# VHH binders against Uncharacterized protein YOR385W, part 4

Target 1, 290 residues: Uncharacterized protein YOR385W, of Saccharomyces cerevisiae (q08909)
Amino acid sequence: MRGFSGQPLSDDDNYRIEKTQRNTIPERLHFSRERNMPIASIFGTRGYFVFSSEQSYDKFKQTNFNISTLDADGVGVPLFHIVQSYNVIGKITRSSPDFYIYKYVLQGVQDPPLYSDCKVICQDKVFRLCKILYCEIYAHQGFFETKYDFFYPSKTQPVKKYQIIKQSNMRDLYSTLDGMRFRWHVKFYSDHFRLMFLDEDRLNYSNSNQKERQKPDQGKSKAPDFVIGHYTRTFSDILPRSTSKCSNLIIGEHSKPDSLGITTVPDLTQEFACQGALIHYLLHIERERK

## First folded at step 1 (VHH)

Design m08 (framework vhh_7mjh_2)
Fold by ESMFold2-Fast, scan of step 1:
Structure m08 (fold): chain B 290 residues (1-290), chain A 120 residues (1-120)
Amino acid sequence: as target 1 above (290 residues)
Amino acid sequence: EVQLVESGGGLVQPGGSLRLSCAASGFTFSSYAMSWVRQAPGKGLEWIGRIYHSGSTSYNPSLKSLVTISRDNSKNTLYLQMNSLRAEDTATYYCARVDYEFGSGPFDYWGQGTTVTVSS
């Protein structure tokens, strides 16, 4: 497929995450490979689906959910499904989220359900594919910023996991996961977001020897943020099988996994996939308004 | 496994009638709403209509006078009756299961499709 304008992305836009120096970067973000995670729509189904890999998406296009034998690693099924809420009463009472993210989980048929609200999508003699409510997103519109609160569903009260913050006059999105600060950076006229780790210079105030270093020369810039992923839009022809690829998430990986199915996605990558799904939905809403 | 298999397609003369069937298996058919969707060569998907578990129906207004959707829960089968067929009805016809229960969207499973060609 060609890029958004029918032209390939520039070398800068196709930057590989490993080109950045790693001296102060957390080990969890030291990557040697990339995972490509397609985001697709299914005709007649609201929302968007995130796949664990191109391989998984390609298999799903062939079968959809008409699967006679489930892959042990979950190749050929979606990872996440994001849906915008239309419950106006719940929004008025603040009891309804703005977005729901559902997660697909593979379980043995002999195992008890992990979740009481698990919906069985399909099963064979060995495995069942379940769909669970994974995350609820609440959007709070402010004058200077918009906050997107990510909650884990809870029996008594939703537990806030983290927050994405967007300044009202900017398109960039900021988050903090496991004490690490991240930024989805986008240029004014682009739909290409770069996921960056924000490497704060915390050494200057903790080490007196640091302050004695030569001042940066004029034009010498601060070390760049470490790029760990991308969100890019794509065009795909409508398929007779009802699926259309809309965009791609590319997230760093420590090593090539044995399988690219839903069971092999690291926890941190799953969270970035949820953020990317929200970014995709927000861009869709923005395009509908334009 | 959830499986939907369409049948009954083929060549029909203009003005003719045709009934398509969709055999469902792997789930409690009587508990789900079902839909028909078509795709003409070189064109996008077009929704035809839906039948609820209760037997109530909802149609695309452009097609309502030309089609009837019905179901037989004892046979786990969905039907699409088409009358007064025209060349523009030439398409691959799909049956699909509707997912109301989890709020995920109108369709969660699709059949393989059956092709209808309207010509002399």
Scores: ipSAE 0.000, ipTM 0.280, lowest interface PAE 12.5, mean pLDDT 75

Design m09 (framework vhh_7mjh_2)
Fold by ESMFold2-Fast, scan of step 1:
Structure m09 (fold): chain B 290 residues (1-290), chain A 119 residues (1-119)
Amino acid sequence: as target 1 above (290 residues)
Amino acid sequence: EVQLVESGGGLVQPGGSLRLSCAASGGSFSGYYMSWVRQAPGKGLEWIGRIYTSGSTSYNPSLKSLVTISRDNSKNTLYLQMNSLRAEDTATYYCARDIEYYWSGLDYWGQGTTVTVSS
């Protein structure tokens, strides 16, 4: 599509079920709709914010956190905030996370507390907007691969949920969630990542082909992966703005909610949003090094 | 698809103890965080606690001294041990799959088992 700021993708990127060689796509990935989730920066604030929808992002641009009444579905507030750690000593000792992901949660003022470390951002008579530490990411660089370990906080100690694996001379990222295998695939000269489900036939083909191990998919495979989402960059605004859209996540979903606030995001989509936020940050770091 | 079936509820005397079970079928039980939640008659849902894949637990502070959550991955079963039961513990008890989010992270729920604490 033509334009400078996040045009809709082509019909070829449709989330509709395509026949794999074995018809092994899990029912929970049978999407008929899509959700657009902007990634933006806020002037004077480190890191990046992921929004639950374009609608939520547009409302937030006008108010920031200066909100007199909170929407019942959480429209107009961010979903996630990702921040890179600046603790040099902690990075050397490997005792400090490389990235923190904070999550915004909406509570009734009379509801039980969700987390003891919840920070109240704003509150009206009915709702309270809290910010919690949702995930800590540790990066481990090796000779052949980099691993990104995702830890969820606990009262006793952080619990490792999953990892993302990136081979050293490639840009593709691999993960496993709920027994399902996924790949963020990108072409050599592109910053468009396609989120793909890896079926069992495709995985067996990849594992058996040792000669192509260092180039996971050259587009020559006859067993296509099932596309369930996208990460795309937008062109930055030239003029300084309080809030600026930097990229967009597009994730498949089963049905369109009447409201697209932070309470409406499926749990699996939330994990893909966390992965997409990391992808955005890694691309930013790469650009700074050039 | 995950199916959860609670059992072990019934009538218990004040000060008594009760152990509830939650049997999971379908899906990978060992890969999921699990929670217990209760609902007293005419009241809202109250989160009891969660157990992580590691076996670590996190409890509602108001209930921590009264309950213990455990799991047996070889049997695909989750447990809730309750001690020193009071009339206010009368509720329907649910087990649920938990993505480490108190409300919206509970996606697969059992049908519930009823605990009545009286005389």
Scores: ipSAE 0.000, ipTM 0.115, lowest interface PAE 16.9, mean pLDDT 74

Design m10 (framework vhh_7mjh_2)
Fold by ESMFold2-Fast, scan of step 1:
Structure m10 (fold): chain B 290 residues (1-290), chain A 119 residues (1-119)
Amino acid sequence: as target 1 above (290 residues)
Amino acid sequence: EVQLVESGGGLVQPGGSLRLSCAASGFTFSSYDMSWVRQAPGKGLEWIGRIYSSGSTSYNPSLKSLVTISRDNSKNTLYLQMNSLRAEDTATYYCATYTTVYKYGMDVWGQGTTVTVSS
């Protein structure tokens, strides 16, 4: 990684669960591999694109988005496109999102439409590449904290929503997904965010309203938070390019997939990728203000 | 020169079984994922399934119970086993692969082999 980014994952960061921690960490988070997901800009297009893998991003660059046939796994096309809303009136009335995340979906041309709002980007003889509105993000700025509501209108199985909370004077972001609590932690002078699972036992202990004789562990008996992913920034090119890699998301995986296209990304990884896309956009907005 | 040659098509009775073959040459077959695709008369292309270089498989959910894809890397051959054939399975069947030389999707195709399910 280059630029303002942190360092690559060390061996100590590689999703290792100590034997004594395995019963306290949900099995859904027992990862053995990593997925690297580049975030890039495209010349002449607003917003940022998240790719399902380095391989997919490299293939996208090679073709200059000139698609004649589509890979069955969706290698070489973007996974997500995040765009900031410019509707000032809707923002004031809280009636429009602050950010839109579009998802690229692959369909057989003979298959019934998966989504009624599917915009066809390109089509070959076998597959149709569609773009759907996947996630809407609403920012609610308060005096002590900012809340980001993630709403998934295109999910039809369940309608999913959750919230990210950021204290106004801090950079860390907190979320809860499927009963699991997570923190994107960043140190001062760094743009390297570590995605960490928060142990529920410790969280419940710290949230206790009881003033009892507490264990004097002084932090040294605390096991470190379990790291399941990273966000790192990169800025290497001065001149405009057709595509420019801006940052990278690294998320844990249960197994190495046979293919690295858009159809191979686990649902939980997709949710973290939406969070990472927001983090990237917020850092961009901060940089523009300097 | 990358080439794919399908064979094994023909006339088959409803309820019958048929095995299609695809002979590959001009590339390292064992390193590539392989797919089967079909086209019924007057209709568009329908993806059947894929076998990865690892040997694992992925199928169109609507066809999963009716077909099995396998490969023999020692013979550079891909297979499609079809059981309980119906009139609606009448189509030209294509073997296809994707290579890093091509853009997106299944850019290397065979000439096809025709399967007709009737009396």
Scores: ipSAE 0.000, ipTM 0.166, lowest interface PAE 16.7, mean pLDDT 74

Design m11 (framework vhh_7mjh_2)
Fold by ESMFold2-Fast, scan of step 1:
Structure m11 (fold): chain B 290 residues (1-290), chain A 119 residues (1-119)
Amino acid sequence: as target 1 above (290 residues)
Amino acid sequence: EVQLVESGGGLVQPGGSLRLSCAASGFTFSEYAMSWVRQAPGKGLEWIGRIYTSGSTSYNPSLKSLVTISRDNSKNTLYLQMNSLRAEDTATYYCAREFDSSGWYEDYWGQGTTVTVSS
């Protein structure tokens, strides 16, 4: 397939849109491969872990954090750990995040810490595996929409932040990253989210100002979307006793390196992984309320 | 720098008892829930149990009659008491730091200590 795993995209309208719109799509989104990123729970540990690849997840299942030698590309360790906050006082004062995302970073023992809050998980003679607070998520429930503020406190200035917006009575989530607009689209009662790029300005930039564009029903029409990723829930055992894969996140890649450890994940893919981790947690919360 | 160091593993006879210790450093031990996890050779991880900051405990139902978890906050030490050990209890045992109400969540594991149940 020329599309992502899990759905027959060769006959999908989104696949056709991708082909026809390649010249209008930002270079950062010109993908030739897919990265499969498992989302898993560890029995007895709160929250969920995002892995950089199936290869990394399979290796982690055998060793966990009992690692005598760290892989140079970071194969066999998680990429992110998302956990829901239950600090009641912080939630009442609105000073506490609703979710924390921690990131695992691999550094040489000669390298200085990139962040002041790097916590050492394990170390060999060559490498140190650190965990940092990467992102804080604040949820604001409104009458017409819910907003999820992503705040990156441990990053170098200026402070990075953006929002995910969910409309009331819809399950879709919208975001803007580096001037690019995205949508996680899901059908009612489905747990399959498609990550789409929104080219909402295409008609204004490529076409002359004609009468057809001025029609009221044309003025609100969005440009066709095309798929750059998927979130899919997997079946898990009722009583897991080890690591359990809960879902898969599939994101487009420019190229495939020989190794798919935590050091090989592009910046934009990391942001989509954080969004996918939130989606997974929101689905978990919905299931718990039912 | 968060460090967890397990000790007390070794060879024990079937039916015997053993106490494992986990020495914690680099954080305020009394503010965190702690857990024990084990991994038998060639098998996946098995969660043993947890002790909360309050001192309350929760256990894997399959192991609850065989183990007791306790802590000494004055010594920054976590303990696992194991009784009636069987050959299938042969594993590497890990202690882990878990989330607490403080708002800081970090998942740290020790290097592990090996328990072999054999005659």
Scores: ipSAE 0.000, ipTM 0.160, lowest interface PAE 15.1, mean pLDDT 73

Design m12 (framework vhh_7mjh_2)
Fold by ESMFold2-Fast, scan of step 1:
Structure m12 (fold): chain B 290 residues (1-290), chain A 119 residues (1-119)
Amino acid sequence: as target 1 above (290 residues)
Amino acid sequence: EVQLVESGGGLVQPGGSLRLSCAASGFTISSYYMSWVRQAPGKGLEWIGRISTSGSTSYNPSLKSLVTISRDNSKNTLYLQMNSLRAEDTATYYCARGDLEYYSPFDYWGQGTTVTVSS
């Protein structure tokens, strides 16, 4: 057993996002800074919330959706809300998602709606905050692997989909986004996941990326990796009567935005936040099952 | 200020029926999604169901045949009707402003009313 509680990772652990001089790394992954994105629980709600920044989370703790004026960049509201499906009892199917991810979007009150079926959470004279169903996650458990299908069912946007693959005897997760291959790597006794770009130039030395071998190499990779993010658990008390931070996502960024609200999060970072939210929920479920 | 006050709890016999009330002050219930939530001793919160601004109801599938949620806008009061009560229905019952279907936070809660199902 892994024990009843975790320890905070030591200051000797490497939390740094890699900077690279390698010309084989896509420019989209050349980072000069990092974004810290808290994952928190809220009393009276199921699931977990992902915030666009520590600053946004700190502001949200003061208001807790009792917002009189919405910030133009969306500081002080959550970015995503992940919830385990309520109607799934012992069966995982394509008709019954295992998890829902909702996204908070900021719209001008004078602008046409981006989404025809959004729920308005709050509104001021300039902006309305809407909540939309952003992603449905379906888990398919096989004998040798589990696949997590991410579907984006927005009625006003093209359907986007991809898979995360996990081998049954390993904790690492693999995905492909926009032709780039990624791995969430974790040590057996740790809850610290490192998000790595798998360098295509070196992947031919490993069979993990071959079309015939979509099954990872059981966590034994010889391909060079480039660290672009982290998922770490925090040891804050989770009290039912408060908003409590549970974990943190750290993702690399190209620039220093003037604001760290929900409108400032790059598209690729949003996808990694969705993956990190799933990782958090899976760890929670794992710890509740002895 | 905003306040929710539950009433109607107590000791009931198995198979009996009970109607809980939730009186709201400081806001108009017809303008909000309103929910009932319960907590059995030693267990987590369980969502029972909600009523929308338009008056449509939605229920926890495990409880749908046993409960009915309604409201009286003129009295600014929310109701929970429970039928065929079992020992497992012993819990503290809360009314809350919010909705689980859209996963909206419950921003105001009552202090709860206790229902004990025992002979």
Scores: ipSAE 0.005, ipTM 0.270, lowest interface PAE 10.4, mean pLDDT 76

Design m13 (framework vhh_7mjh_2)
Fold by ESMFold2-Fast, scan of step 1:
Structure m13 (fold): chain B 290 residues (1-290), chain A 119 residues (1-119)
Amino acid sequence: as target 1 above (290 residues)
Amino acid sequence: EVQLVESGGGLVQPGGSLRLSCAASGFTFSSYSMSWVRQAPGKGLEWIGRIYTSGDTSYNPSLKSLVTISRDNSKNTLYLQMNSLRAEDTATYYCAKSPYRLWGEYDYWGQGTTVTVSS
């Protein structure tokens, strides 16, 4: 029922210790290729869409929002849709998410539903495209930091969750996924975020004195800062379009499939895409403030 | 507060017809596209169709011969006419405030109305 602190470490803890001691980049992060995932707005629709590839976004633009047939790999449909919540009561009571991330899922028409909450968007003779609530983001504003809780609801699996932490007076964002620590680093004058792997167990987000002290130690670490992705903004055309590309998310990959539809995106890349979608939305909110 | 209230569900014999209604409040109904979606017991959600602000409609190809969506903006009401009902049409039927484009989220959903097709 209960454990005690003297128990042996789990396999994940042993893996983390090994990586920290060796100052070695995990094999999961040894990439030879990269995936470019456009983030775009759609006229008359709230929020932003993340596409699985430039190929998928280009096909989507060609359809003028109409689907004649669904591609077997899901080319030509969005991967994620992020929307800011307008639930005033939920925000006041702190019980409602601040952001929703929906995921587009492709399945065979004869296959059993993968998720009970799939909302069917469209269907051809072979495939059904549905939309599920994939992630709920809760923002907690504090004096020294803002925490973003990513909650992944599931009726059939244990609930997955993690946090992004943003320190006050800084634009950088910190997260931990599968025991690995990551930083979205941005220069003060730029909207270019570099996604970096951190081979250190210490995160500097608790208070200003500790933050100041640990900054030099972190910067002087013998472990390499390893860039595994980018978020970059794109300037929109002055002329309105039915869809407008706003930014790009670029994440490393081990291999590049011939088709880059929504079924071809690795799990870790999907997590970074959700983080990138939040970064994009936060930058938009900052620009819209007077 | 945005609210959608479905009604008109019940027990229907195979081959019968049924008209569902959805009463909308809390937003400018005439300015939004509306959709119908259903969920059969133990199955996932199935999109039925959408009606645009213009009155034009778009349907799930597998259902287009069986259903008709209409709206009455003066009554803030959405309708789903179903004909030639079959056992597989047994489901909870939801109306939803649609995005302007197909790819957008459904802003709000009703609580649903249950249709049972049985002899």
Scores: ipSAE 0.000, ipTM 0.199, lowest interface PAE 12.7, mean pLDDT 74

Design m14 (framework vhh_7mjh_2)
Fold by ESMFold2-Fast, scan of step 1:
Structure m14 (fold): chain B 290 residues (1-290), chain A 119 residues (1-119)
Amino acid sequence: as target 1 above (290 residues)
Amino acid sequence: EVQLVESGGGLVQPGGSLRLSCAASGFTFDDYAMSWVRQAPGKGLEWIGRIYTSGSTSYNPSLKSLVTISRDNSKNTLYLQMNSLRAEDTATYYCARHGYSTFYKMDVWGQGTTVTVSS
């Protein structure tokens, strides 16, 4: 601790504004590392899978759930599975979601259950890999905007939920998580989305000094701290594969974890991964219609 | 050379406590989950518990209230704290490293340290 952290007096309004604008990025978003999270398809399986790391994806390619041994940190299994609903009646009655996101969780055979709705995918002598319903996404198309409601029935009480909002004539997506505002920004004919923290004052100062910030920092902080992630598409392979990488999510982290398995992914990163999975699915649907 | 060395065994009176240590060398200790396993005279191996790379633990339900597993990654050392020891806890105690891709298979074992509980 560095002495007393007294707040500026009201007489120092100019100093207070300057201090707030310099330190407006929440501590939770002060990242020093990046996590690469591949999004892939499995031949013959509906939907897309999000992996906790490149390492986990590389291990999974060799097994495809034909796993005799489970890693203690969950390396070699997917983190999420997003699948589009085909229940037309449920969509008409608004009783079923448009997308389901399932989460893979690792638990010890001798440990108490983590979730009541665990579907066992595979098991060894020490661990079982369970699949749970993690998030339901409901799409509401309006005249001026589309809203995507993310509902987390199995996570916490009270039930956690938030919205992604997309204007009908734009491609950008907006959300608010834990009192923080975020934007997935994309250029008009690009599929590269940048995940940004929205601090209006911080963004104004960043924009006015954009060229200055691009200058070499002599080994100091080089990345814009208001950009906290990316979604990028990869080139599709010509030949069918049991598992094919389709896109990649890059999300900031405070530090590199001991392992890059599914047990090591921070909660906020998991929420951004769910958003990225939706973005990937929406781009796929758009592409298939052309 | 990959190696695990246990220490801290000995003679303990019933109801006593004992702390075992396991010193790891020749590999990145931080990357591996570790277990304690014991073998009583004339009996098979009995799994005691494990500690994950995150520091979280899982125990044999029969032993959970009697033991605590911890690790110090800065010292490459695994610990087993045992309390309320009984004659039936007399055994050779082994530390073991879990395989990365084959977690149920323990691929490195120590030589063991003997604990004798008697008056």
Scores: ipSAE 0.000, ipTM 0.106, lowest interface PAE 19.6, mean pLDDT 74

Design m15 (framework vhh_7mjh_2)
Fold by ESMFold2-Fast, scan of step 1:
Structure m15 (fold): chain B 290 residues (1-290), chain A 118 residues (1-118)
Amino acid sequence: as target 1 above (290 residues)
Amino acid sequence: EVQLVESGGGLVQPGGSLRLSCAASGFTFSSYAMSWVRQAPGKGLEWIGRIWTSGSTSYNPSLKSLVTISRDNSKNTLYLQMNSLRAEDTATYYCAAEEYGSDYFQHWGQGTTVTVSS
């Protein structure tokens, strides 16, 4: 077992993203801010929704999709919608996704359609809110590991973007994006996942797969991992015709945008949000089976 | 200097009961959530349960009927009561202090060994 990434925090900053200037950390991950992205359920709708900010979620829960005017930056609408397909056992068919992730996009009403198959959710005089199929996730359960393939379909052909890998004897999830290696690390039975960049110069994967008895680290060591995000579960009551916050994603960010709507989310943050949505759904499925 | 010292381990017969203690020093014990974690020989770490600053408890569902966690803030001590011990409970038991109960364990003890055998 590894030591903890980052330093111990005070009572008021336990969920803060690690700040560092290590020469081995890519500049893309030198964050000075963080973004909170709620994950919520909507009564009568299957699956879960990821919001671009707390502010966007707060506005949405008041109006739902009954919106008279759309914000230019997409404040007050969801960013992603994740739904489990009928084929929960991708191992049997291998022909259908296990999960679908839909993305909400804002377009001018007078602009030509960007996607021929977009579903128009709502429209005002200036903008229309469209829902598109953004990502398909395939789960492949092996004897020693489970792989989650993230495919981003295009008009010409499906393109495999990356994999998330989970060892059978562990709960941690590993991925590689743009040559950078990441780990969603969770402690024992907890539902708090820490998203970490893996510093390859000092990474020893065998530390996470030790078979021998190992005394845990004392908790103040700056391990090779660098914390860039968190997934935490929250609990809230579900009322008819309401939205209920289920969990929260906290992802590091370079700067605070002027607006926190769906148009303001960086590409890398969108990828981590898709991974976090999967983590949320997997935890839900695990709870239902127990 | 922060220290967590576990005690009460030893050899116990199957079906027996045992109470482990964890003495804390060097930090404000009453302000921390506390957990028990165990590691059986040749296996990974297994979380047993947590006790919050309020005294509320959360347990690993597979162990809930067999264990009870309690704390005494006046003595800076954490306890683990185990009943109906089985061979599978043979392990090194650790106590750990959590920041906000977030599973970020800031401080760990050295461990105490429990062996369940005839």
Scores: ipSAE 0.000, ipTM 0.109, lowest interface PAE 19.8, mean pLDDT 74

Design m16 (framework vhh_7mjh_2)
Fold by ESMFold2-Fast, scan of step 1:
Structure m16 (fold): chain B 290 residues (1-290), chain A 121 residues (1-121)
Amino acid sequence: as target 1 above (290 residues)
Amino acid sequence: EVQLVESGGGLVQPGGSLRLSCAASGGSISSYSMSWVRQAPGKGLEWIGRIYYSGSTSYNPSLKSLVTISRDNSKNTLYLQMNSLRAEDTATYYCARDLPYEWGTDYFDYWGQGTTVTVSS
């Protein structure tokens, strides 16, 4: 509720809000725009696909992967593909991931590879569309909480890892990214998650117990909780279609790019999209068990 | 273009141990699951195990007590430690990059040339 409204503000109000945000909220989270990222299923394919924009999703619906020329910004192809592992033995031994996230990457044919090697999906004279294993997710079910470990490739460091924590009696999910603390907040009987930044004076998950992690400490902090994104479910198409939109991610953005293809997605937005993809899959699993 | 080169094979006595290495060049293994596969003379391929990007491992249950897979991403190298070797472990050992593209559709896209292990008294 406390994020940007999408309405233009007066110059004086904009100046005052900007000063307040600079003093209390990290500059990385000073958003003036939003990106809509559809999550969809493809008939005959397991899992779910995250698109970089509504524009990209609409173009993909018309062509699927039957693409004669690749757009320079990667419009018309998915950004991520999340798949649940069906490895019963690996789950018993805790050796296999629970989910895989694959990333679609656009590369120039003559450019050095952005990742060591990728599976080529399609190619034109200028670009190739590659699919890489991007993230492995491990779920650790406890009595009072579930932890989701995310393992990412890193271009500059060894394997990057972080956790999402979910308390058993709550549907909220908590994470720490680059020293910033976040909460996906959902109301009872709702599938609408709000992504919020948490003040520096709030819970530290490294040493906090379960009670402290759930406890709001709002009265002691001057910095507001700031909504920087949303996850919302949509109704699936009633009639069978090759591609069906299931949900939508909305994430804050610093600037409006000229194109909203897969090459235009900021790194932080990609991390939130991976979290949102997991949220979507968890909601799907929850519904299938009812 | 990624190249995988296995080393460390040779003649070993029953009950002995060997550590095989797989060095990658032309690309990094850090973003991939990696597997070890062997082929005994006149037999088909037998999957030994894999190491996931996270460092977790999964083994062929028939071989689990005999082998350990590890990786050193800083050296761009995959390892297979084998203990208590038997004559039936005589095979050519291959490392392979694997892409777990949905359960049951896993495949290997880059293979090494292999290194031969002979277990004989």
Scores: ipSAE 0.015, ipTM 0.503, lowest interface PAE 7.1, mean pLDDT 75

